# Ledger of designs, part 33: miniprotein binders against E3 ubiquitin-protein ligase makorin (MKRN)

Target 1, 323 residues: E3 ubiquitin-protein ligase makorin (MKRN), of Arabidopsis thaliana (Mouse-ear cress) (q6ids6)
Amino acid sequence: MSDRILCKFFVHGSCLKGENCEFSHDSKDPPNNVCTFYQKRICLYGSRCRYDHVRAASNLPLSSDSESLDRSISTTPSRHLQQQGDNNDGDKSSNVYCIHPREYPICSFAAAGDCPRGNQCPHMHGDLCNTCGKKCLHPFRPEEREEHTKECEKKQKHIEALKQSQDIECSVCLDRILSKATPGERKFGLLTECDHPFCIQCIRNWRSSAPVSGMDVNSTLRACPICRKLSYFVVPSVVWYSSPEEKKEIIDIYKAKLRSIDCKHFNFGNGNCPFGASCFYKHAYSDGHLEEVVLRHLGSQEGETVITDSIRLSEFLGGLQIF
Below, E stands for the ipSAE of ESMFold2; O stands for the ipSAE of OpenDDE; V2 stands for 0.75 times the mean of E and O plus 0.25 times the DockQ between their complexes.

## First folded at step 14 (miniprotein)

Design j5 (from e6 with G51A E54D; at its last look DockQ between E and O 0.84; V2 from the best seeds 0.73)
Fold by OpenDDE base, look of step 14:
Structure j5 (fold): chain B 323 residues (1-323), chain A 81 residues (1-81)
Amino acid sequence: as target 1 above (323 residues)
Amino acid sequence: SKVKIVVTVEGDPEELKRIARSLRFLARKLGLKVEVTIETDGTTITVKVEASPDEVEWFRMLLEILAKKYGAQVTVVEIES
């Protein structure tokens, strides 16, 4: 049986050596897993190479044709033409650029999912990411591995949170919130003080309701429609939370977003914000300095938090183009 | 004291079924005595609520939100105090 290894380039119709190929062009011969870099003595993977570190045996056939050199001494005096050919043998030291293993690209097909060439791929496959199942982790770029892992875990956490959120119904309208026809309505209205789910529309409509005379309007509209716990904030979210920590994160991100937005009522110091120091929006002057938060300890005994001008939180929420 | 209100909600039959489902759910969650009847034509639901004045108003506000969401019309027919 010929110990010939099948030319991997021939199998792909890309062998430029043709009949001068050191590898078999017979499709019956065993597949070539030989490391071409090792054959060139440039394989930096060493024992970690996924390809076989076989040196090409120089099968120069020693043609043993012992033809009897009959000694006929024919003395013909070849003339001494001294052509001084300056053979400037420019030593083309082929700078075998030893490409560092870090500079080798990973197989884009394996990084995207499955490589159709599998183990016969001439390109380096990345390591398997346990989160996405793709061979996308570069073996010699730890920074890119860490970046991929961090971003992949973040994306997977978000996908899982979205999946768990799909079956959450609004406590008022009983619609699966993420299944609403209108994409803009596919948002939760999170309450800070309870875990009753609402679609953003139903909780906005509640906060925009007009109770009959005799009810404390502020307490009623800030109360949860189900459990009556007061929540001063409604936090819009595309996901429902699985833990108190995740709820806090959603709320804190939203509060941070609001703090980056200039208060329209403060109007760079030219207006009056009815929320004063308790405003969730940025109170910055035109020069960029922040309003000094004078914590007015309203030490007045009478527990009437007379929030004077009843800018309904609904009007405040209505002006939020929630991008 | 208990107040009894009777409210009619008029609208599309399929939307009224959705409103009725939500109202029955809310009544159970709030612990309220609420009767929700879909009339024979399916174009009207009758809602009877018997609770404290505050609970009746709370439930009425929820009903109004549901009706407004589905484009239904709400009429208060009777109030007994």
Scores: ipSAE 0.733, ipTM 0.942, lowest interface PAE 0.6, mean pLDDT 77
Fold by ESMFold2, look of step 14:
Structure j5 (fold): chain B 323 residues (1-323), chain A 81 residues (1-81)
Amino acid sequence: as target 1 above (323 residues)
Amino acid sequence: SKVKIVVTVEGDPEELKRIARSLRFLARKLGLKVEVTIETDGTTITVKVEASPDEVEWFRMLLEILAKKYGAQVTVVEIES
């Protein structure tokens, strides 16, 4: 048991005193925190509490249970008696603990959407998330609240996109793409250079076709069957987009998945990728550095323009493909 | 110059109705002169295409995709100059 006080500036990486600090830089030492739950007689952890149990003096007359409230929050120097247990006289019962508010668990039933004990539940209920309607937001963990809000909004955007995608038909087979029998069939095949919808099966079958002699295979099979605009990759997606921004987001997520995979055509610099700067796969040399992106102009006044910096593919590939 | 072809597709009547619907849609979208007839037996469609050789081949590739998807057989192809 230690009675030294943890330096809060050391914990946050802000202590300017270093070796001359008056407070402990041992992360095992307790902080100078007063347990507000204990002062309100709602601390359920007693001797297991990690905060200082500082009690207001009791001024109970024989027949009155009114208490004189000590507005002091902490007594210095801090005494660390949280784990010993205290007098227990004020609690009347039972398992009384006080833990750091961030460490309180929330009721799993309320977090899942319905607590059978309702307002009478002895466990902490999370705050209501207005997006999903569940009491899952921990009152004292802002990082978890932010994470849930981000994930919950993302899920709702996805559900809305799915609803808006229900009636979209493939431009070849006219089937409603999301009405197909299996999850693997319920995918769009997006083309970067046009907005014609295809089911993944039809556009992949198009790209695996065998055109007759006299047609260039790459320009024929990479062209949209409807408008003939060239798109080098087919991007699978479980939803369709309502805006160019949503389209770009779908494409960027797919590119991110592919960037972890070495391009077999680039072959660590030993081969030539037919997709060039439009390739979604990783173009890394055997030493690990990435292929440089090159921008070229053909003109009398500007000449060749070269971007020699290594640029993350996800940041710039979309702009190059729009050309 | 334009080429005229006649393509026969055989298959299940329900799937042929879907193929015919798709071929008519594609013809309109591609601006092609295409005539799609479901024969009286219901197991055959006749597709007549009049377009440039490039456009005819493009449309034929789309027709083959649909036939493959629905298990239909392309059995007769006639080229008329």
Scores: ipSAE 0.658, ipTM 0.902, lowest interface PAE 0.9, mean pLDDT 72
ESMFold2 (binder alone), look of step 14: mean pLDDT 76; pTM 0.685

Design j6 (from d5 with G51V; at its last look DockQ between E and O 0.85; V2 from the best seeds 0.00; counts 0 for: pae E 1.6 > 1.5, pTM E .791 < .8)
Fold by ESMFold2, look of step 14:
Structure j6 (fold): chain B 323 residues (1-323), chain A 81 residues (1-81)
Amino acid sequence: as target 1 above (323 residues)
Amino acid sequence: SKVTIVVTVEGDPEELKRIARSLRFLARKLGLKVEVKIETDGKTITVKVEVSPEEVEWFRMLLEILAKKYGAQVTVEEIES
């Protein structure tokens, strides 16, 4: 005897259970069998489910949990799937569909951090994000989970860096750098060769000073006001570092921003940049191709000249030599 | 040999207190002997610094950036000692 519920996989020629199937393979049996677990928002079989996944009898829209009248007016329910059915003559099988778990929304209150209904909420709660503590991770959308995790960790790392930066004082004016009135003033001026903190204005004013005769301008203005170590570049940053790795990251991010800006001294190959390979700005020719930078190794820091494949490329395309 | 520099800084009383604090800190960091006196008018401080001739310009530049930051006027008089 038939089980009275038609197997949807048999109808489509994809049932692998054959005579061991718990559903009917008689085409005369009724095809509609609503998944009870899906109605309770707990079915985990998705497209492998043998039961029809039909949304609960409420008319609430999938994309909104808002109680506003604008939700009821402007929100489009999932009737689109019914409109795409070619068999719209009133057959029950034509007007019933199984909602894929990926299409099921999660509770916006839980995702925002607190659902007043708790475990009695009729909507699915997302999985907990350990970083932000919100139930915002959709169980069936791994791409959204990965995206949130990346962005959430980035935001948390930045917040932690800001908290660690709050007490840091400028080595010249002693002001807490992040307590200044405007966002433009709330910046550190990092020196590459030392770890003395400065507010961006104090270190820029130092470097803009006009020393009197008898002092070498580069040795004076490029030196740290405190330790006199030479740093050729000042890197602005809204956060301070607690490790050499974090310092390098700040510098590399700033260099990347400057590489999108054409160097005025290089002038698309028509000028000479005094900073050469140490320049943070983009050295692009008029056609847009970049000047090839000769690779350096530890010996080049000591002034040694090296002949490498990179030197051949630089010679072919022009540009700076490490000689 | 060291020289004595007398510096007069005129400005807003609250900003002068900040300049004085910074100068005392910088002097300690640079190993300099400094005396800072807030004059009775509250709008002037007198800074007396014992420096080597080679450090005079370094100290002057630090003082000038502090004065510029806080809108103060600086007058420097070098005194042989």
Scores: ipSAE 0.512, ipTM 0.844, lowest interface PAE 1.6, mean pLDDT 70
Fold by OpenDDE base, look of step 14:
Structure j6 (fold): chain B 323 residues (1-323), chain A 81 residues (1-81)
Amino acid sequence: as target 1 above (323 residues)
Amino acid sequence: SKVTIVVTVEGDPEELKRIARSLRFLARKLGLKVEVKIETDGKTITVKVEVSPEEVEWFRMLLEILAKKYGAQVTVEEIES
């Protein structure tokens, strides 16, 4: 049996030593459980290391003296071609490229969940993330650990919010909003001034209705179908909120997104936006400068910007192709 | 004075059951007295709702958005009581 131990780096195609590797590059050879960091005196795990803290004993096998079988192989005088081998004793300074511990990859299987090789894995397993339960934290890359932790916590909060949102029914159609057949309809329409849940389709249909003569069309269409509170905005969301703070965050993120989108009606200064300074979209000119908000103090005492006449907010909501 | 609205909704039997459920829920949320009868053909529902004159149009608009969503036809008759 070959006493050669498989190169940990060869298994990942990352062995820089090639043919000069002290470890086997045959995939049939047994995996190396020796701690390469301990051999280099840089193991930070100490007695908690999952790898064997063995110093490379130079087990040169003592060649046992096997006997003198005197096979008289006949003296055919092969010509001494004196190739003057220039003994260029080029100091093969074996640049033992000491790969820094930071450059070692972690085991992808352990980072994804469980490694089937366990402690016999030739690869360095990461540290356990307390949020996802995976051995994905690189021991020697603190920046990647911090990035993973932040993203993992954000993802976990989102999964929990989605779980709580699964049981929310639309106040109009009574469908569980996230269970709708059409994926594009699996969105909430959040109202700013009340907490009545609507699917995006039912609240859009309400906002696009045509009341008969005698009602204030704008007040009726902006009213909640359940509680009649006026909400000027409908915020599309994939999650329902558990707190007023989370609702505010969803609304503020959406308002920030709208402020980054150029207003189709302003059209880089070539159009007229009927909402003027009250527009949620960006009013930037073609050179990128913003429209100067001339605050026309329409001195109506109550700071309700009475957005005047007939422009149905439905046309604005219909033009939201959510790409 | 209250007005009784009689609403006839025609459509697929399974969609009409969904409409009838939504209407009974909305009426309870709005504090409206509602009677919902499924006719013997299962393709028609008759909805009687007692509303104020000011709520007639509000209730009509709710019916129209439900009917349009489920591909049903809605006829609204106002009966002064």
Scores: ipSAE 0.497, ipTM 0.840, lowest interface PAE 0.9, mean pLDDT 74
ESMFold2 (binder alone), look of step 14: mean pLDDT 74; pTM 0.651

## First folded at step 15 (miniprotein)

Design k1 (from e6 with V7L; at its last look DockQ between E and O 0.75; V2 from the best seeds 0.68)
Fold by ESMFold2, look of step 15:
Structure k1 (fold): chain B 323 residues (1-323), chain A 81 residues (1-81)
Amino acid sequence: as target 1 above (323 residues)
Amino acid sequence: SKVKIVLTVEGDPEELKRIARSLRFLARKLGLKVEVTIETDGTTITVKVEGSPEEVEWFRMLLEILAKKYGAQVTVVEIES
C-alpha cells in the first residue's frame, strides 16, 4: 500500500524541504494531490499551494464574472497564508498552502469601518453590511453573517424607534417622556387595550390612587384615564410604537421576561393571584406543571370562548435548573 | 344629578402653570366643565369642576397626580350637589 503522493515541487526541482518533505520524492509515486479548495474556487494560496490546481470541467467562459473571481484571488494568497501561518498552528503550517477560506480571518480594520490600506490591503475584507456600512460580513461564514445582520437590524430598529418617540407627550402631565432627567423617568407606561401614551410615573400613580368609597376599583384604576378601556397591566418601555405589530412585540418581550418568574401571589398553587388569567407571571404548581387557563368573553351576548395555555416539557423542567 | 366641586392648588408659580395647562387639556379630552383660574400672586390656582359624581372624582384623582408630581398641595374648598 502506497499512501504517498509525489511532491510537485520535487518534480520541478523547487522543493525547499528536501528529505524533510512530507510528500514523496520517489518518481514512481502517483502525482495526484488535487486541491479540493481550488475545485470549489475557494483556495487563496495560488502558486504557493502544494496541491495541484486542476480546474473542474467548466467549459463555459467566465469573462463576465472574471472580476468577481479575480477579486477572490486579487490579494496574493502567499501574504494571507503567511499571516495565517502565524496562527496557533505554529510554523509547521508553512507547508500547508491550501486552507479552508471559512477559517480565513477578515481584516479587523475593514470590519471596524476604516482600513488604512484600502484596496491594497493584503487581508480579506468582509462583505459590506448595508445596515451599518461596515465591511464586517465574512464571505464564507453564513452563521456569522446571519447573526450580525439580525443584531445590526435590531440595533437600527431600536434607534429609529427612539427617534420616533422623541416628541411623544404624556396624556396626563404633557411632558415629553424621553426628555426627563433620569433613565427611570424616561419610560412609557404602555396600556395593552389603548394607544394613549403615558409616562410611567403618571400611569403608576393613577393605579395607586384611592378612589372615593363606592367607586369600583377595577373599572377605575385599571381603566385608561382618558378612554376608560381596561388594561390589567402597565407595560414599561423605553420606546413608543408606530404600528400595532411593534406594540405587540413590546408587550410580548415584557410578557416573556415575566413568565420566567414564579408568581408570588399564585405561590405554586397555594395562593390566589388577583390578576388571574391576565397575569404575566408564571403560574406553576409545586410539581412544575402550569396552571391551565380558561379565558371567556365577559359581557358577551354570544356566550363564552375557552382559550387554554399549553404545558411544555421545558417549562415543567425549568424549575429543577433554577432552584 | 350633577355635582360641583371647588379645589385650590398651592405651589410654585412655574409648576402651577404646568398643572393648569394639563388640567385644561384633560378637561377637553374628558368633555368636562372645568374652570381653571390662576390667582393674581401666581401661587394658587382655583379649579371648579362640574359633572356626575364619578366624573368629578375621576378629574380630582388626575389633579392629585399632577399635584404630587409637581410638589403642589390640593385643598377641597366646596362640594355642591
Scores: ipSAE 0.668, ipTM 0.914, lowest interface PAE 0.9, mean pLDDT 73
Fold by OpenDDE base, look of step 15:
Formats: structure tokens, sequence, C-alpha cells
Structure k1 (fold): chain B 323 residues (1-323), chain A 81 residues (1-81)
């Protein structure tokens, strides 16, 4: 079996050494697990290295060209300073505390981008993250790699979504929403039932408008100012969505956030929430117990139990200035 | 009905142009017949709206949102039936 180790650069089509490569260019040879740090005599992992500690055989071809250049090196007399070196061969068994490869930090420069020392760096370089292009993935900490990958992908998706959102104008005021002077106003007000963009201020002002007597206030204020489709609530977002799935995700995250906030009207059971179980906010008692969904049967006089759909929080929040 | 709405804007000429653009955009999106004029005084926008009472009111409500944004006053001047 060929004791040759496959060239990593050849596997990637990037070997510039060609036939002068110390590593095999046969795809049948075992993958190059060679420790490049050990080859450079800088491997700190010692025998615990996950990479093979193979020294490059210095196959310097002994070019036997014995050209006898008789350079008469003048023998300047080396003064024998007899330094009596007391060979106190104190066997300092340097307990090379073999630090586990997991405990070694990666090179901060390579993790931030390019390491100025490149391959001569005494520190371990991380593996390349495909999302950020940085050598920040710890080779021996799979948990840190997974965490970095998840957070890196999430950050990249958010940057792309923000970039696509920069040119979105409010359907009322025609401002580029993310370019508004006031940072707090740099938010979209997403409507559930249509895709008309609004800045949070314009849609809040619409929801707080006072129509003249004779219009159904509830339908009017819940209608989209442009297409009149009813949306029960407005979702504040720092990004505009590119797909229905992303819109749903934004809405669901917002709903989940609201469900984590205690209802001020329920007030840990000391208040009365007019929305009951349809409230977007948490109805928990002081002990953390959740309000049980009591279906309020409003008995009509005619014995039909009209399950009054609990006044949706959206019906009353039209009147409450939720600051 | 035909309604004349006047916006008085304490703002620069670019703000008035911006308000007028918004109003024309809204009118177009709503399918309303609206004439939007920036008056020569440089502070007044005249808006003539032709439509049903509901359509005019809907447009008035949008004007009030713009007015609130720009610190403008909204005055309904004439309602021609």
Amino acid sequence: as target 1 above (323 residues)
Amino acid sequence: SKVKIVLTVEGDPEELKRIARSLRFLARKLGLKVEVTIETDGTTITVKVEGSPEEVEWFRMLLEILAKKYGAQVTVVEIES
C-alpha cells in the first residue's frame, strides 16, 4: 500500500507543486491528515494532535555533482575556550502537559479575517466558515462550530433582509422607512392580510384616526389605507419580507413575544381583560399559573348559546393607545 | 360630492412638494379624482376631491396623517354636494 499521503491542494485542484509535490496526487491514497504545524515543528498538540505527525521526507535529490570547488577556507584558529560546562543533566522531564486540542484557542487574527503570519502562525487557525469567509470555526469544538454557524447564518440573513428593506417606501408618506430621521420611526408596520408597506408611525396614526360619524369605525381603522383589506393587528418590524414564509415568521415571532408579556389588563388575576383567552398577552396569575380558557357563554334569551367569540384584542386595541 | 381641503404647512418648498407627491400617489392608489395644487404662497396645498362622502372622508383621514407628520393644519373649506 502506498505510504503516500494525498495532497490537500491536489484534491482541491490548487496544487502548484505538480510533480514536485511531496504529497501524492493519486486520489486512491489516504486523505492528507498531516499536521502542517508538526511539519513546521510548531505543533503544540504533540501526540494528541488529530493530524498525523509526518515530517516531510527531505527528498532533496542528492544531485551528486561533485564539482570540487576548492575554496580554501582560511583556518582562523578557534581559541579553545574550555568552558567546563557542568553537565548537570538534570533530567528536566519537562512534563509537557499535553493540553487537549480542545483547550487550544484559535488564532484571533485568522478568526477575524486574515492572519498576517499566514501559515507561519504559531497559533492554530480555525476552519473556514462558508458564510462569513473567516477562519473562525474551532477544529476541536464542534459545539462552538455549530453555534457560530447558526449565528453567522442568522446574521447574514438579517443583513440581506435589511439591505432589501432599504428602498421600501411608506405607502402614505413616501419616506424610505429605514432612512427616516428619527431612529425609533425606522420600523415597518406589517399588515397581516396585505403587503402594502407602511412606516410604523403612519399606520399607527391611521389606527388612531377618528372617522366622521356614519362610517364603521372598527372596519375603517382596521382596513389597509390603500386596499381596504382588514388586518386585526399591526406587526412592527425592522425588516421588510421577501416571501410569504418570511412574513409569517416575522408575525409568529412577534406573537410569541407578546405571549411572553404579562397582560396589564389581566394584572395577574387582579384585573379584568376584556379579551379573555383571545388576548395576545400572557394571562398568568402571580404564582405563574395560566388563566384557564373559560368559554363565556352569553345566553341569548332564545336559548341559543352564542359562543361570543371573545372580543379580539385587536378590537379594543384600536381604542387603546398602546404606547 | 366635491370637497376642497386646504393644508397649511409650515415647511420648506421641498416638504410641500413631498406632501403633494404623497397625496397624488394616494389618490391614484385609491382611484380617486383628486387635484393637488401647491399655492403660490408656498405654505398652502389645496386639494380638490371628487367622490362619495365615504371616499372623501377616507382621503381626509389620509390627509390628517400627512398633516400630523408635517405639523400641518387641515381645513375643509367647501363641500359641494
Scores: ipSAE 0.636, ipTM 0.895, lowest interface PAE 0.7, mean pLDDT 76
ESMFold2 (binder alone), look of step 15: mean pLDDT 80; pTM 0.754

Design k2 (from e6 with V7I V74I; at its last look DockQ between E and O 0.85; V2 from the best seeds 0.74)
Fold by OpenDDE base, look of step 15:
Structure k2 (fold): chain B 323 residues (1-323), chain A 81 residues (1-81)
Amino acid sequence: as target 1 above (323 residues)
Amino acid sequence: SKVKIVITVEGDPEELKRIARSLRFLARKLGLKVEVTIETDGTTITVKVEGSPEEVEWFRMLLEILAKKYGAQITVVEIES
């Protein structure tokens, strides 16, 4: 069996070495899986290389044909700086600084998609990310692989959620919510207690409606326009959820965001928030200290400590257009 | 008691078609007796709602949201109790 390995460049019609190629130009020879980096003594994968660590046998006969093609390339006179080479025959142990495999960058083209050089690329290709289909995972940087995988999966889930959300119509206006003309209106108003979809505008307008005298305003405005289930707050979202868990995540992220925003009514302790500890916003003083939860015991005259349920933020938000 | 209300909604013919579609959808979802007629000129829709005072008011509030969204004008023409 011919120990000759087929030239990768020849297979692609790109071999510039022709007959002087160290690799076979016979299409019958086995495909070149040889590590070009190993041939250059720069293969960082070592025994983990997916390519064969074969050194080209330098059995090019020294054909001594010294045909002196005297191509007079005009030697621009590089100034001989006579550095007196002190002939210290110091053993140039070529400290081949074995650059650790971790220090090598991956091929940016392969990481972005397909590398136009394919398997002939002089750069290390990353491993395939199963989520994005790109060769972007660094083989020797597990931390970057993990970071990419987490962020890639998160982005993919978001894209899928957005795709599923495109056909969701508002239960009031029947517009496809994500297709609304105004970008700021391309939001869902999620209700906590039901799964009826609303555009943020329709549910805000409902919450700001004025029922005629005789209806419980608070119950009416907090009710879902469709099923009358009470929801105390509306969560703005750019996506509609596919599961209860995803709904909970959207709500929890929103609540966490609100808790990071200073309460305008508390006003760093200079104001009075009617919600106290039940406020969705941060009650911090100017020093950053949080308001202590003072359980206001309203002593009834009859000695029953009615823990007045903190006026639910929902009761007062009906009057305040805090959207 | 049952209340019957007649509401006219005036506006752009294409926006009124959208309002009428939404009102008919809402009526079905709420189980309300609602009649939605687009008048011959297309510039007016007549909405007849029959139900409890609460049901009629609930539907009126939804109609107000739709009218405000589309720049339509609402007139309450008749209330029968």
Scores: ipSAE 0.751, ipTM 0.947, lowest interface PAE 0.5, mean pLDDT 77
Fold by ESMFold2, look of step 15:
Structure k2 (fold): chain B 323 residues (1-323), chain A 81 residues (1-81)
Amino acid sequence: as target 1 above (323 residues)
Amino acid sequence: SKVKIVITVEGDPEELKRIARSLRFLARKLGLKVEVTIETDGTTITVKVEGSPEEVEWFRMLLEILAKKYGAQITVVEIES
């Protein structure tokens, strides 16, 4: 029957385990808040540590080294960062706390890319991120490591996409799109239905052109100038794609941005959108519910039903003669 | 059903070289019969386009985009057949 040890987190109101806690939630039970880092001489918090600084019983010879380091704990702080001048003074151990590995700060200079002190730095250096080459990965905070890795890979993916996009020329003006003078000009105009590259200005100017009488305006201006495939929207992007998956990602991000904006042509159900199911804008009625999208049935042959397209409900009802 | 149009484009010699390069590229991509001649004065190009009325209009719209982009002026348009 061992003594129950008071839960330090319960006493401070921060125990997350509740009744499943391995420690006592009875405030009369004695605490055991011994700091293992202090026993290894690596605690940086001294009197601010939340754990007790109790010296270990001496059963082994002390090291003759000048520092009380445990080499199994890499990047531990040296005496320069935190100095306690009263080693072997037993009066300092009562009612003190020590930092734990997750609480260590890492060197901000190493995390930013280069520490001027190198291996002589008294601060803990993070683990190397192979993507950005910075020592910014905290050894004991796996959630922060994951967050950095995801964000860093996203940034590197964007840089690689920009590099792959540098040589792409507009199919109309032949200029390298990313070599233009201003950021607003350094954009591709993607067409959803084909892979011909255009600078945003050339494709928008095409769509604002005035064809002569006898040419259908929508089928002319909404068509790719090169292959004539119809694309109802031009999607601006600062990068070009190298795969259908990258293209879809660019388009989906743009669609998501536009879906937060009410379509002026749908006009809350009081108008007809010329883009129908291809519209990127929100089709919401005045009460806020969204327009339903239904599948258009083709007539069956030999008892089979063929479903070949999706349409919006407004297209479906608007195209029928309903009295 | 083929028509031929002749377009005269005036502008800066360096910009006209850019326009001519683009027009020749577009002609190949669209499969159109197009002749682009930079005149001896260097400030004028002559563009001859042959095709259906739709093809000729399509190419003319692209030429107007390029002329606007490079500050060139279209001064003469003539239909031949």
Scores: ipSAE 0.657, ipTM 0.902, lowest interface PAE 0.9, mean pLDDT 73
ESMFold2 (binder alone), look of step 15: mean pLDDT 75; pTM 0.679

